VH-VL binders against FAD synthase (ribL). Designs and how they scored, part 37

Target 1, 153 residues: FAD synthase (ribL), of Halorubrum lacusprofundi (b9lsn4)
Amino acid sequence: MTRVVAQGTFDLLHPGHVHYLEDAATYGDELHAIVARRTNVTHKPAPILCAEQRRDMVAALTAVDEAHLGHPEDVFVPIQRLDPDVIVLGFDQHHDEADIAAALAERGIDCRVERASGRDPRYEDELLSSGDIVDRILKQRGSDCDGAREGQR
Key: E = the ipSAE of ESMFold2; O = the ipSAE of OpenDDE; V2 = 0.75 times the mean of E and O plus 0.25 times the DockQ between their complexes.

## First folded at step 20 (VH-VL; framework fv_fasinumab)

Design q6 (from p1 with heavy chain T30Y; at its last look DockQ between E and O 0.52; V2 from the best seeds 0.00; counts 0 for: pae E 11.1 > 2)
Fold by OpenDDE, look of step 20:
Structure q6 (fold): chain C 153 residues (1-153), chain A 122 residues (1-122), chain B 107 residues (1-107)
Amino acid sequence: as target 1 above (153 residues)
Amino acid sequence: QVQLVQSGAEVKKPGASVKVSCKVSGYDLYELSIHWVRQAPGKGLEWMGGFDPYSGETIYAQKFQGRVTMTEDTSTDTAYMELTSLRSEDTAVYYCATDFRWGKYDYFFDYWGQGTLVTVSS
Amino acid sequence: DIQMTQSPSSLSASAGDRVTITCRASQDIRNYLGWYQQKPGKAPKRLIYAASSLQSGVPSRFSGSGSGTEFTLTISSLQPEDLASYYCLQHNSYPLTFGQGTKVEIK
């Protein structure tokens, strides 16, 4: 049995996440997704949704056999717990495969590192990032919030 | 780093109740799964109950069902364990123990309180 | 309930000795097993999680092995500071259950 691990924030799930997890699932028999905690997210805005909600949503995806929360301080703790055969990085994740592989080796974890393919938009209005979704929400609904405040004065 | 600080030792009569507190620091209580473990003098560790990080429910050991209540005050980051109808056999050191909330049965008891001695004597 | 049978209940060994403690589960618990050390008068401390993963800060002389129903904690070279009771914990299912404990004494 080949165990695969995918990792991410998975905030405001979009088809890019689905593609990533589906692609990751092809590398083995069982896919485990590790959902980053807010404290783990330092390179981008904090997720909108709490980690537990994000976990539950990821867990509900067909490609995912089990979803886990990440460790707030050490990303390798869940990896060690799961003892995967393959770690699949997201297409746009900043980590280098070789760097991750080296880090795993230093920890005595025998796991290969792969990278998932990217997803191209299938239709013109498709949003494939959480940030873009947030932006669209603000653009479309942000003005509505300002109007409601003016009416209560 | 997560730290757990428990309330002080208690001396109770049979039939009385005791409420032990466990104050969390370093992380918010909502990120942790608090469990309670007791240890009678010279005996082993016994799990009493705790928060299930997957279901979001508090689960009690059957042995203590009806007598134990575990609660949390998120405003003060404090967990409580109340045990009623105390018996001499309830004399033990009570520990709060915790780990981060993970998934189903993933991680447990990375952090421990210092323990609270509860003595039940006539 | 899952029963955890820990053995031996006590052992006495010399510094530098290899020490082995075993836990047997009444059913398959996969790798949902932790090992804890409790020094006299102190709270337990986790040594091993996920059956074989060494807790951060724990000396490398400690190791865990096993899966399913049989698990082992090994101290490769017993040190005087290792005087303690050791407990296995299954967290495969509720109720969580500890082994009976092993008291390790140093000769």
Scores: ipSAE 0.280, ipTM 0.760, lowest interface PAE 2.0, mean pLDDT 90
Fold by ESMFold2, look of step 20:
Structure q6 (fold): chain C 153 residues (1-153), chain A 122 residues (1-122), chain B 107 residues (1-107)
Amino acid sequence: as target 1 above (153 residues)
Amino acid sequence: QVQLVQSGAEVKKPGASVKVSCKVSGYDLYELSIHWVRQAPGKGLEWMGGFDPYSGETIYAQKFQGRVTMTEDTSTDTAYMELTSLRSEDTAVYYCATDFRWGKYDYFFDYWGQGTLVTVSS
Amino acid sequence: DIQMTQSPSSLSASAGDRVTITCRASQDIRNYLGWYQQKPGKAPKRLIYAASSLQSGVPSRFSGSGSGTEFTLTISSLQPEDLASYYCLQHNSYPLTFGQGTKVEIK
C-alpha cells in the first residue's frame, strides 16, 4: 500500500484545490491531506476559516481518504507520524522541491517528493484561488449594509 | 511544553463515585485530545475513553459505558473523568494522556499526567 | 475489536544485550502503533510513535519497525536504566488497545 500526503491551507475551497487533491491521489492508494493551522500560514494572508472547518470540508472530498490538522510547532511531525511514501506539493506552493527534500532528509524521512499539475480555468467566471473569491465577495458585498453594488443584480 | 497535572489520591467505598481532574498547562485544552487510561495494581494499561474538547465528541470504552463521564472546562483548562458505582476492581492508577489534535486518530499519547491512585475498599 | 498480542511477557538480559519485543495486531493497523516505557512507580513514556519514529529525547538504542500486523521494538544495547515494562498501543480504531506488556529485567 502506497500512502500519499498533500498539504495546504485549503481555506475557501475552489476547483484548484480539488484538482490538486485529485492529482495527488493518483500517486498512491491512500491520500492523506494535512490542513495547515493559522500558525503555519506565514507567507500569505491568514485563512478566513478555522482549521477544523477547513479540515472537515477537505475530508468530504472524494479524492481524500483522511484529513488531518497540522502540528502547531513542527509541520513535519504529521508527515513523520503518517510515514508516507509520497509527498505531493501543490502546483504553486511557495516551497521548492529541493528545499522540501532537504528538510525531509534532515529529519530522516524517507519519502519521494512530487509536484501536482496546475488547473487552467474551465469556465468564464471561474475562480481558482481563495484570494480571488475574497476579492469577488468584497467587490459585490463589501461596501454597505445592503450588501449590493450599485447597479448589480 | 504541554504539562498535565492530576488531582491527588482518593480512597472510596464500593458504590461511591470519584472525579479525577487533569489540569493542562503550556497549551490550550481545546487544541488537545484528552484520553483516560487506568492501570490496576500489577496489571497492564487499559484505555477508558477520550474527550475531544474542541469537537465535543467523547468516546467511551464499552466496559465503562454508563458508569464514566468525561468532561472539560475550557475556562480553567481542566479535564475531568468521573467513574460511578465503584467496585473493588476499580482500584487503579488513573492517567490522563494526550497529543496535539490533528484528525481522526487524535490519541497519540505523547504527554501523560502523573497518575491518580484511586483505592476502592470495603 | 483489534487484539494486540505482545511477546514475551517478561525477559531477563545482560547489560549490552540486544532485546526484541514483538506485537502482533489481529488486523492491519498500518503504522498506527506506539511503544511506551513505564518505569516502576512512574507514568508511561512514549518511546516510538508511528511504528518507527523515535520520540525526541529518547536514546537512539531504541528503534521500532514493522507495519500492518507485525511490529518490533528493539533495544540494541540494553542499559541498566532500561529496566521497565514496555507496551504497544494501536490507535487505528476504537477501542484503543494495549498489548499486555513486557517486563524487562537486567541480570
Scores: ipSAE 0.000, ipTM 0.581, lowest interface PAE 11.1, mean pLDDT 85
ESMFold2 (binder alone), look of step 20: mean pLDDT 90; pTM 0.935

Design q7 (from p1 with light chain G34A L89Q H91Y; at its last look DockQ between E and O 0.64; V2 from the best seeds 0.00; counts 0 for: pae E 5.9 > 2)
Fold by OpenDDE, look of step 20:
Structure q7 (fold): chain C 153 residues (1-153), chain A 122 residues (1-122), chain B 107 residues (1-107)
Amino acid sequence: as target 1 above (153 residues)
Amino acid sequence: QVQLVQSGAEVKKPGASVKVSCKVSGYDLTELSIHWVRQAPGKGLEWMGGFDPYSGETIYAQKFQGRVTMTEDTSTDTAYMELTSLRSEDTAVYYCATDFRWGKYDYFFDYWGQGTLVTVSS
Amino acid sequence: DIQMTQSPSSLSASAGDRVTITCRASQDIRNYLAWYQQKPGKAPKRLIYAASSLQSGVPSRFSGSGSGTEFTLTISSLQPEDLASYYCQQYNSYPLTFGQGTKVEIK
């Protein structure tokens, strides 16, 4: 049985995430998704949704067998716990495969590192980033003061 | 670093109740899965129950179901375990134990309280 | 419930000896097994998780192996400070269950 790990923030799920996870799933028999905590997200704005919600949404995807939260301090802790055969990086993830492989080796984790393919938009107005979704929401709804309602729920 | 500090030793009569506290520091209680494990004198470890971060529910061992209640106060970062209808066989060191919430398979414990001795005697 | 059976219940060995503790699960728990060390009067300390992953800060003389129903904790060279009871714990399913423990004494 080949265990695959995919990792990401998975905020405001979009078809890019689905593609990533589906592609990742092709590398093995079981796909585990690790959802980053807010504390792990330093290279982009904090996710809109809490980690638990993001996890639940990811878990609901057909390609995903199990979804996990990341470790607040060490991204390799969940990886070690899962002991995967393959780690699949997202297409746009900034980490270098060789760097990750080296880090895994240093930690005694024997798994290969792959990178998922990117997804091209299928529709003219398709959004394939959480940031773009946020921007569109702000553009379309920002004037409607809908942001004030989130604080009251 | 996560630290768990438990309340002090308790001496109780049979039939009484005991409530043990476990104060968390270093991280928010909401980031941790608190479980309780007891150990009778000279005996092994026994899981009593704990929070399942996957289901979001507190799960109790069947043996203690109906007698044990595990609660959390997030405002004080304190977890509690209350055991009622105490018996002599409940004499044990009670531990709170925890790890970071991460999912379905995080039910092992990296951090432990110092333990609370509960003695049940007539 | 998943029963965890450790063997032996106790052992006495000399410093430098290789020590092996076995844990058997009543059903397949995959690699969802942890090992704990408990020194007298202290709380348990996790040594191994995921059957074979060494906890950070744990000496390399400790190792775990196994999957499914048979697991082993090995101390390659027993040290005086290793005097303790050792417990396996499955976390494949609730209720979480521990082995009965193995008391390791140093001659």
Scores: ipSAE 0.270, ipTM 0.763, lowest interface PAE 2.0, mean pLDDT 91
Fold by ESMFold2, look of step 20:
Parts: sequence; structure tokens; C-alpha cells
Structure q7 (fold): chain C 153 residues (1-153), chain A 122 residues (1-122), chain B 107 residues (1-107)
Amino acid sequence: as target 1 above (153 residues)
Amino acid sequence: QVQLVQSGAEVKKPGASVKVSCKVSGYDLTELSIHWVRQAPGKGLEWMGGFDPYSGETIYAQKFQGRVTMTEDTSTDTAYMELTSLRSEDTAVYYCATDFRWGKYDYFFDYWGQGTLVTVSS
Amino acid sequence: DIQMTQSPSSLSASAGDRVTITCRASQDIRNYLAWYQQKPGKAPKRLIYAASSLQSGVPSRFSGSGSGTEFTLTISSLQPEDLASYYCQQYNSYPLTFGQGTKVEIK
């Protein structure tokens, strides 16, 4: 049995997340998704939704066999526990595949590192990031915080 | 870092109950899976039960079913283990032990309380 | 329920000796096994998880191996501070169960 790991914040789910997880699932028999805790998200705005809700939403996706919460002190602990055959990175994740592979080898994990394909937009006005969804909500339903922007939203 | 501080030693008579507390600091109790392990004098470790965040239920070892209750107070970040109908063989050090919640039953224990000695004697 | 059987129950060894403790599960637990060290009067401390993954801060003389039903904790060069009882624990399924323990004494 081939165990695959994918990881991410998975805040407001969108078609990019679904594509990523579906593509990751093609690398093996069992897909485990690791959902980052709020404390692990330091490189972008904090997620809107709590970690357990985000994990439960990811677990409900057909492509995902099991979803787990990340570890607040060591992001490699869930990976070590799962001992996967393949880790699949998101399409736009920064270029550190060699660093990840080295860290896995140091920890005794014999695991390939792969990267998922990207998803092209299929519809007009399609939003493919949680940040874009948040921005749209604020534009359409948020208050104008500077007062000088009265007008079309 | 997670720290677990337990209540002090207890001396009880047979038939009584004991409630041991475990105060969590460093993280919220809701991020952790608290379990209880006891050790009779000169004996090994014995798992009593713990909270399973996947099922939302507390799982008790069959040996203690009906005599043990494990609860949590998230407002004070304190876990409790209550053992009723005490016998002399319940004399032991009782530990709370924990790991961060992550998935199903796959829990081992990174952090341990200092232990609470419960002595049951007539 | 998964029974965990440790061998030996106790041992005496000299400083510098290689010490091996085995742990056997009554059914397949894959690599879901942890090892704990308990010094006299102290709470247990986890040394190893996932059968072979060393906890941060644990000396490299400790190592674990095995999968399925047979597991080994090795201390490559026993030190005086390693006087303790050692326990394996499976976390593959509830109820979580520990081995009976191995008491390591320094000659």
C-alpha cells in the first residue's frame, strides 16, 4: 500500500484545493491530508476557520482518506508518524523540494517529494484562493474603513 | 511548551473516591488529548483512559469501566480523573499525560505530569 | 486488545555496554510504537516514537527498530544516567497498552 501525504492550510475551500488533493491522490492508494494549525501559519494571514473545522471539511472530500491536524512545535512530526511513500507539494509552493527531501532523509523517512499540477480557471470570475474569497467578501459586504471610498463596491 | 501540574498526594479509605486534577499550561486544553496512566508501587505503567478528540468520547480501559470518570474544564485548562469504590490495589501514582490532537487514536505521550500518589488504606 | 510483552524483565550491565530490550505485540501494530524511560521517582519520558524516530534532546546512543510485531530499543553505550525502567507502548489502537517494563541496572 502506497501512502501519500498532502499538506496545507485549507481555510476557505476552493476548486484549487480540490484539484490539489485529487492530483495528490493519484500518486498512491491512501491520501492523508495534514491541515496546518493557526500557530503554524506565519507566512500569510491567519486562517479564518478553526483547525478542526478545516480538517473536517478536508476529510469530507472524496479524494481524502484521512485528515489530520499539524503539530504546533514540529511540522515534521505528523509526517514521521504517517511514514508516507510520497509527499505531494502544492503547485505554487515555494521551491524547497530538496530541503524537504533532506529533512525527511535525516529523520529516516524514505519518501519521494512530488508537486501537484496547477488548476486553470474554468469560469469567469472564478476565485482560486482563500485570500481572494476573503477580499471579495470584504469588498462586497464589508464596511468602507477609510470613509473616503464611498461608491461602487 | 506544554506543562502539566497535578494535585497533591491523597490518602483514602477503601470505598471512598478520589479526584486528581491536572492543570495544563503553555497551550489550551482543547489542543491536547489528555490521558491517565497509573503505576502501583514497584509495578509497571497501566493506561486507564483518555479523551479521544476524533470520536468526541472518552475511552476507558475495560478494567476501570464503571469506576472512573475523566472530565475537562476548558475555562481553567484543567483535566480531572475521578476513581470511585477505591480498593487497596488502587494505591498507585496517577499520571496525566498528553500529546497534541492530530487525528485518530494514534497518540503517544510527550508530556507527563509529576504524578499524584493515592494511598488507599484502612 | 493488543498485549505488549517486553524482554527481559530486568538486566544488569556495565557502563559502556550495548543494551538491547525487545518488545513484542500480539498483533500487527505497524510502526505505531513508542519507548519511554522512567528514572526512579520521576515521571516517564518518551525517547522514541514511530518505532525509530528519536525525540529531540534524547542522546543518540538510544535507537529503536522494528515494525509489525517485533521491536527493539538499543542503548549503544550504556551510561550511568541510563539507570531506569524502560517501557514500550503501542498506539495503533485503543486500548493503549504498555509493555510490562524492563529495569536496567548498572553493575
Scores: ipSAE 0.122, ipTM 0.705, lowest interface PAE 5.9, mean pLDDT 88
ESMFold2 (binder alone), look of step 20: mean pLDDT 90; pTM 0.920

Design q8 (from p1 with heavy chain Y111R; at its last read DockQ between E and O 0.82; V2 from the best seeds 0.00; counts 0 for: pae E 3.4 > 2)
Fold by OpenDDE, fold request of step 24:
Structure q8 (fold): chain C 153 residues (1-153), chain A 122 residues (1-122), chain B 107 residues (1-107)
Amino acid sequence: as target 1 above (153 residues)
Amino acid sequence: QVQLVQSGAEVKKPGASVKVSCKVSGYDLTELSIHWVRQAPGKGLEWMGGFDPYSGETIYAQKFQGRVTMTEDTSTDTAYMELTSLRSEDTAVYYCATDFRWGKYDYFFDRWGQGTLVTVSS
Amino acid sequence: DIQMTQSPSSLSASAGDRVTITCRASQDIRNYLGWYQQKPGKAPKRLIYAASSLQSGVPSRFSGSGSGTEFTLTISSLQPEDLASYYCLQHNSYPLTFGQGTKVEIK
């Protein structure tokens, strides 16, 4: 059995996430998704949804066999626990495959690193980023829901 | 970095109730799964119950169902375990234990409280 | 309920000895097994998680192996400070269940 790991924030799930996870699932027999905690999201705005909700949503996807929350301090802890054969990086993730591979090797983890393919919008109105979704929400509803915005921060 | 500090030792009469507290520091209580484990003198570890992050429910060992209540106060980052109808057999050190919430049945007891001795005697 | 049968209940060994403790699960628990050390008068401490992963800060002389129903904790070279009781824990299913423990004494 080949175990695959995919990782991400998975905030405000969109078709890009689905594509990523489906592509990741093709690399093995079992796909485990690791959902990053807020504390580990430093390269972009903090996620809108709590980690548990993001996990639950990811777990509900057909391509995902199990979803796990990440470690707040060490992204490799869940990887060590799962001992995957393949780690599949998202298309737009800034991590370099070689860097990840090196880090895994340093930890004695025998796991290959792959990268999922990208996905283009299939229609003009399709949003494939959490940020774009947020922007649209603000544009369409921002003036009406000022109180709700405070809760999202 | 996560630390658990429990309330002090208790001495109770049979039939009484005891409520042990477990204060969490280092991380928000909402990020952790608090469980309770007890140990009678000279005996092994016994799981009593705890929070299941997958279901979002508190699960109790059948042995203690109806007699134990586990609660949390997120405003003070404190977990509580109340055991009622105390018996001499309930004399034990009670531990709170925790790990981060991961997923389905994932990885418990990375951190432990120092333990709370509860003595039940006439 | 999943029963965890731990063996032996007690052992006495000399410093430097190789020590092995075994836990058997009544059902397949995959790798959802942890090993805990409890020194006298202290709270338990996790040594191994996920059956074979060494907890941070734990000496490398400790190791865990196994999957499914048979698991082992090994101390490659027993040290005096290893005097303690050891417990396995399954967390594959509720209720969580511990082995009955192994008391390790140093000769």
Scores: ipSAE 0.438, ipTM 0.814, lowest interface PAE 1.2, mean pLDDT 92
Fold by ESMFold2, fold request of step 24:
Structure q8 (fold): chain C 153 residues (1-153), chain A 122 residues (1-122), chain B 107 residues (1-107)
Amino acid sequence: as target 1 above (153 residues)
Amino acid sequence: QVQLVQSGAEVKKPGASVKVSCKVSGYDLTELSIHWVRQAPGKGLEWMGGFDPYSGETIYAQKFQGRVTMTEDTSTDTAYMELTSLRSEDTAVYYCATDFRWGKYDYFFDRWGQGTLVTVSS
Amino acid sequence: DIQMTQSPSSLSASAGDRVTITCRASQDIRNYLGWYQQKPGKAPKRLIYAASSLQSGVPSRFSGSGSGTEFTLTISSLQPEDLASYYCLQHNSYPLTFGQGTKVEIK
C-alpha cells in the first residue's frame, strides 16, 4: 500500500481544495490530509473555522481516507506518525521540494515529495480561495454592507 | 511547552472521596486530550480513563466505572478526576497526562503531571 | 481488550551493554505503540511513539522497532542514567493498556 499525505489550512472549502486532494489521491492508495491549526498558519489570515470542523469536513471528501490535525510544535511529527510514501504539495505552495526532501532525509524518513497540478477556473463567478469567499460574504452580508433584503416571493 | 501541575498529596479514610486537579499551562485545554493513569506502590501503570475529543465523550476503564468522574473546566484550563468509595487498594500515585488532539486514533501521554499521592488508610 | 505482554520483567546489565525489551500484543495494533521510561520517584516520560519514532530530546541510543503484534525497545549502549522501569503502551483501541513493565538495573 502507498500512503499519501497532503496538507493545508482547508478553511472554507472551495474547488481548488477539492482538486488538490483529488490529484494528491492519484499518487497512491490511501490519502491522509493534515489540517493546519490556527497557530500553524503564519503567512495568511487566520482561518475562520475551528480546526476540528475543518478536519471533519476534509475527512468527508471522497478523495480523503483520513484527516488529522497538525502538530503545533513540530511539523514533522505528523509525518513520523503516518510514515507516508509520498507527500504532495499544493500547486501554489511556495515550499522548496528539495528543502523538504533534505529535511526528511535528515530524519531518516524514506518519502518522496511531489506537487499537485493546478485547477483552472471553470465558471464565471467561481471563487477559488477562502479569502475571496470571505470578501464576498463581507460585501453582501457584513455588518457594514447594504445587504440584500430577504423579501417576499 | 505543555505543563501539567497537579494538586497535592492527600490522605483519606476508606469510603471517602478524593478530587485531584490538573492545571494546564502553555496551551488551552481544548487543544489537548487529558487522560488519567494511576500507579499503586511497587506496581505498573494503569489507565483509568479520559476525554476523547473525537467522539466528544469521556471513556472510563470498566474497573472504575460508577466510582470515577473526570471533568474539565475550560475557563480555568483545569482537568479533574474524582474517585469515590475509596478502598485501601486505591492507594496510588495518580497522574494526569496529555498529548495534542490529532484525529480518530489519537496519541497519548506525551506530557505528564508530577503525580498526586493518595493514601487510603484507617 | 488488548493485552500487552512485556519481557523480561527485570534485567541487570553493565554500562555499555546492549539491552532489548520486547512487547507482544494479543491483537494487531498496527504501529500504535509507545515506549515510556520511568525513573525512580519520577513521572513517566515518552521515549518513542508510533513504534519507532524517537521523541524529541531522547538520546539516539534508544530505538524502537516492530509492527502488528511484536515490538522491541533497544538501548544500544546502556548508561547509568538509564536505570528505570520501561513500559509499552498500546493505543490502537480502548481500553488503553500498558505492558506490566521491565525494571532495568545497572551492575
Scores: ipSAE 0.456, ipTM 0.825, lowest interface PAE 3.0, mean pLDDT 90
ESMFold2, look of step 20: ipSAE 0.317; ipTM 0.778
ESMFold2 (binder alone), look of step 20: mean pLDDT 91; pTM 0.936
OpenDDE, look of step 20: ipSAE 0.386; ipTM 0.806
ESMFold2, fold request of step 24: ipSAE 0.384, 0.417; ipTM 0.798, 0.816
ESMFold2 (binder alone), fold request of step 24: mean pLDDT 91, 91, 90; pTM 0.941, 0.941, 0.937
OpenDDE, fold request of step 24: ipSAE 0.432, 0.390; ipTM 0.819, 0.805
ESMFold2, last read: ipSAE 0.361, 0.400, 0.407; ipTM 0.796, 0.816, 0.816
ESMFold2 (binder alone), last read: mean pLDDT 91, 91, 91; pTM 0.941, 0.940, 0.939
OpenDDE, last read: ipSAE 0.390, 0.391, 0.331; ipTM 0.797, 0.799, 0.781

## First folded at step 21 (VH-VL; framework fv_fasinumab)

Design r1 (from p1 with heavy chain L32Y F100D; at its last look DockQ between E and O 0.23; V2 from the best seeds 0.00; counts 0 for: pae E 16.7 > 2, placed apart)
Fold by ESMFold2, look of step 21:
Structure r1 (fold): chain C 153 residues (1-153), chain A 122 residues (1-122), chain B 107 residues (1-107)
Amino acid sequence: as target 1 above (153 residues)
Amino acid sequence: QVQLVQSGAEVKKPGASVKVSCKVSGYDLTEYSIHWVRQAPGKGLEWMGGFDPYSGETIYAQKFQGRVTMTEDTSTDTAYMELTSLRSEDTAVYYCATDDRWGKYDYFFDYWGQGTLVTVSS
Amino acid sequence: DIQMTQSPSSLSASAGDRVTITCRASQDIRNYLGWYQQKPGKAPKRLIYAASSLQSGVPSRFSGSGSGTEFTLTISSLQPEDLASYYCLQHNSYPLTFGQGTKVEIK
């Protein structure tokens, strides 16, 4: 059996997340997804949704065999326990594959590092990032900047 | 920091049951699950069972299968271990210790309760 | 079940001595091994995880090494407060199994 790990925040789910996980699943027999905790997300705004909700949503996807919460401080801890054969990085993840492979080797994890393909928009007005979804919500439901001082609600 | 506080010492007769509680403070049981370890006087540590995040089920050591029940109440952040049909050899200190409930990382037993002495004598 | 054979079962050493405790697993457990210290009357405390990683707040005189089936805990310069029993734990496979323990005394 070939165990695959994918990792990400998976905040507001969108088709890009689904594509990533579907592509990752093709690398093996069993796909485990690790959902980052809020404390692991340092280069982006904090996630909108709590980690357990994000994990549960990911676990419901047909491509995912199991979903797990990440470690509060060390992102490699869940990977060490799962002992995967393959780790698949997201298309847009900024990590260098060689750096990840080196970090895994230092921790005694012997696995292949791959990168998922990207997903182009398929529909008019499709949103492929949690940030774009948040921006759309604010545009449609957010306070008017000119009116912010009027004490609206 | 996570803190585990166990119920007080108990004295039981052979054939009775005991239920030891372990209240988690600092974080709730949605982030931690509990394993139970015992230590007879002057003896080593013996794992009794606990939640396995990988399988999603509670695993009991074969020695205790049929006599032990481990439960967790996330609404009160309290874990319980009930041991039935007590024998004198069940005299021990019973510890609760943490694992990450929903992960499989190497933080096994990084927090421990203070221990609960259970004495079984006629 | 994976048997953990810990040696020695007890030792007596002088302050400042280098102390070595070994655990041998009956099967390959990779690096899924922790070392625990239990001072008299206290709950166990983890010293080492993942065979060789030092737990935060543990003095650097403690170190762990090994992988597979042979593992070592070393105390580079024994201190009076290190008087305790020491246990290895494998968590590669259920049931989780401890070594039988090593009681360390100061001469």
Scores: ipSAE 0.000, ipTM 0.488, lowest interface PAE 16.7, mean pLDDT 83
Fold by OpenDDE, look of step 21:
Structure r1 (fold): chain C 153 residues (1-153), chain A 122 residues (1-122), chain B 107 residues (1-107)
Amino acid sequence: as target 1 above (153 residues)
Amino acid sequence: QVQLVQSGAEVKKPGASVKVSCKVSGYDLTEYSIHWVRQAPGKGLEWMGGFDPYSGETIYAQKFQGRVTMTEDTSTDTAYMELTSLRSEDTAVYYCATDDRWGKYDYFFDYWGQGTLVTVSS
Amino acid sequence: DIQMTQSPSSLSASAGDRVTITCRASQDIRNYLGWYQQKPGKAPKRLIYAASSLQSGVPSRFSGSGSGTEFTLTISSLQPEDLASYYCLQHNSYPLTFGQGTKVEIK
């Protein structure tokens, strides 16, 4: 049995996440998703949803066999625990495959590193990033927050 | 880095109750599963219970069922363990410990509190 | 309940010696096993997780091996600071259970 690991923040799930996880699942027999904690997210704004909620949502996806929370300090701890055969990086993840492979080798982890394909938008109004979703929400609903404060005076 | 800081030592009489606190710092309590382990003087470690994030339930060791209650206050990032009907055999150092919630039953106890001595004596 | 049988209960060895501690599970626990070190008057510290993974910051003289029902903690070269009690923990299923512990003394 080939165990595959995918990892990400998975905040405000969108079709890009689904594509990533489905693509990752093709690399083996069992897909494990590692959901990053808020403390692990340093290159992007903090996720809107808590790690548990994100995990539960990821776990509900058909392509995912099991969802896990990441380690708060070391991304390799859960990898060592799961001992995967393949790690599949997201299309837009900033980590280099060679760098990850080298880091795994240094730790004695025998795991190959692959990268998932990207997803092209299928709809004119399709949002494929959590950030874009947040921006749209703010644009459409942000004005409503200012109005509610004026009515309680 | 995650730190667990427990409340101070307690001296109780038989039949009394004790409530030990465990404050989590560095990270949100909601991202960790808190478990409690005790150790009688000169004895080994004994798991008492803890939160299972997958079931969403607190699981207690059968030995303590009915006498132990584990709770959390997320607003203060503090976990509590209350043990009632104390006996002399309950004299022990009580530890809170946390895991990083990976898979099913993945409780590694990677972080520990400093321990709380509870002495039960007449 | 899963029973963890740890052996030996105590040992005395000299600095530089190879030390081996064993835990046996009453049923298959896969690699859901951790090893903990507890120095006198201190809280336990995790040394090994997932049966064979070394905790960050732990000296390389510590190693864990095994899967299923038999597990081993090895100290390749015992140091004076290794004086402690050691415990295995299974977390394959509830209730979580510890081994009885091994007290390591330095001659």
Scores: ipSAE 0.017, ipTM 0.625, lowest interface PAE 6.6, mean pLDDT 88
ESMFold2 (binder alone), look of step 21: mean pLDDT 90; pTM 0.933

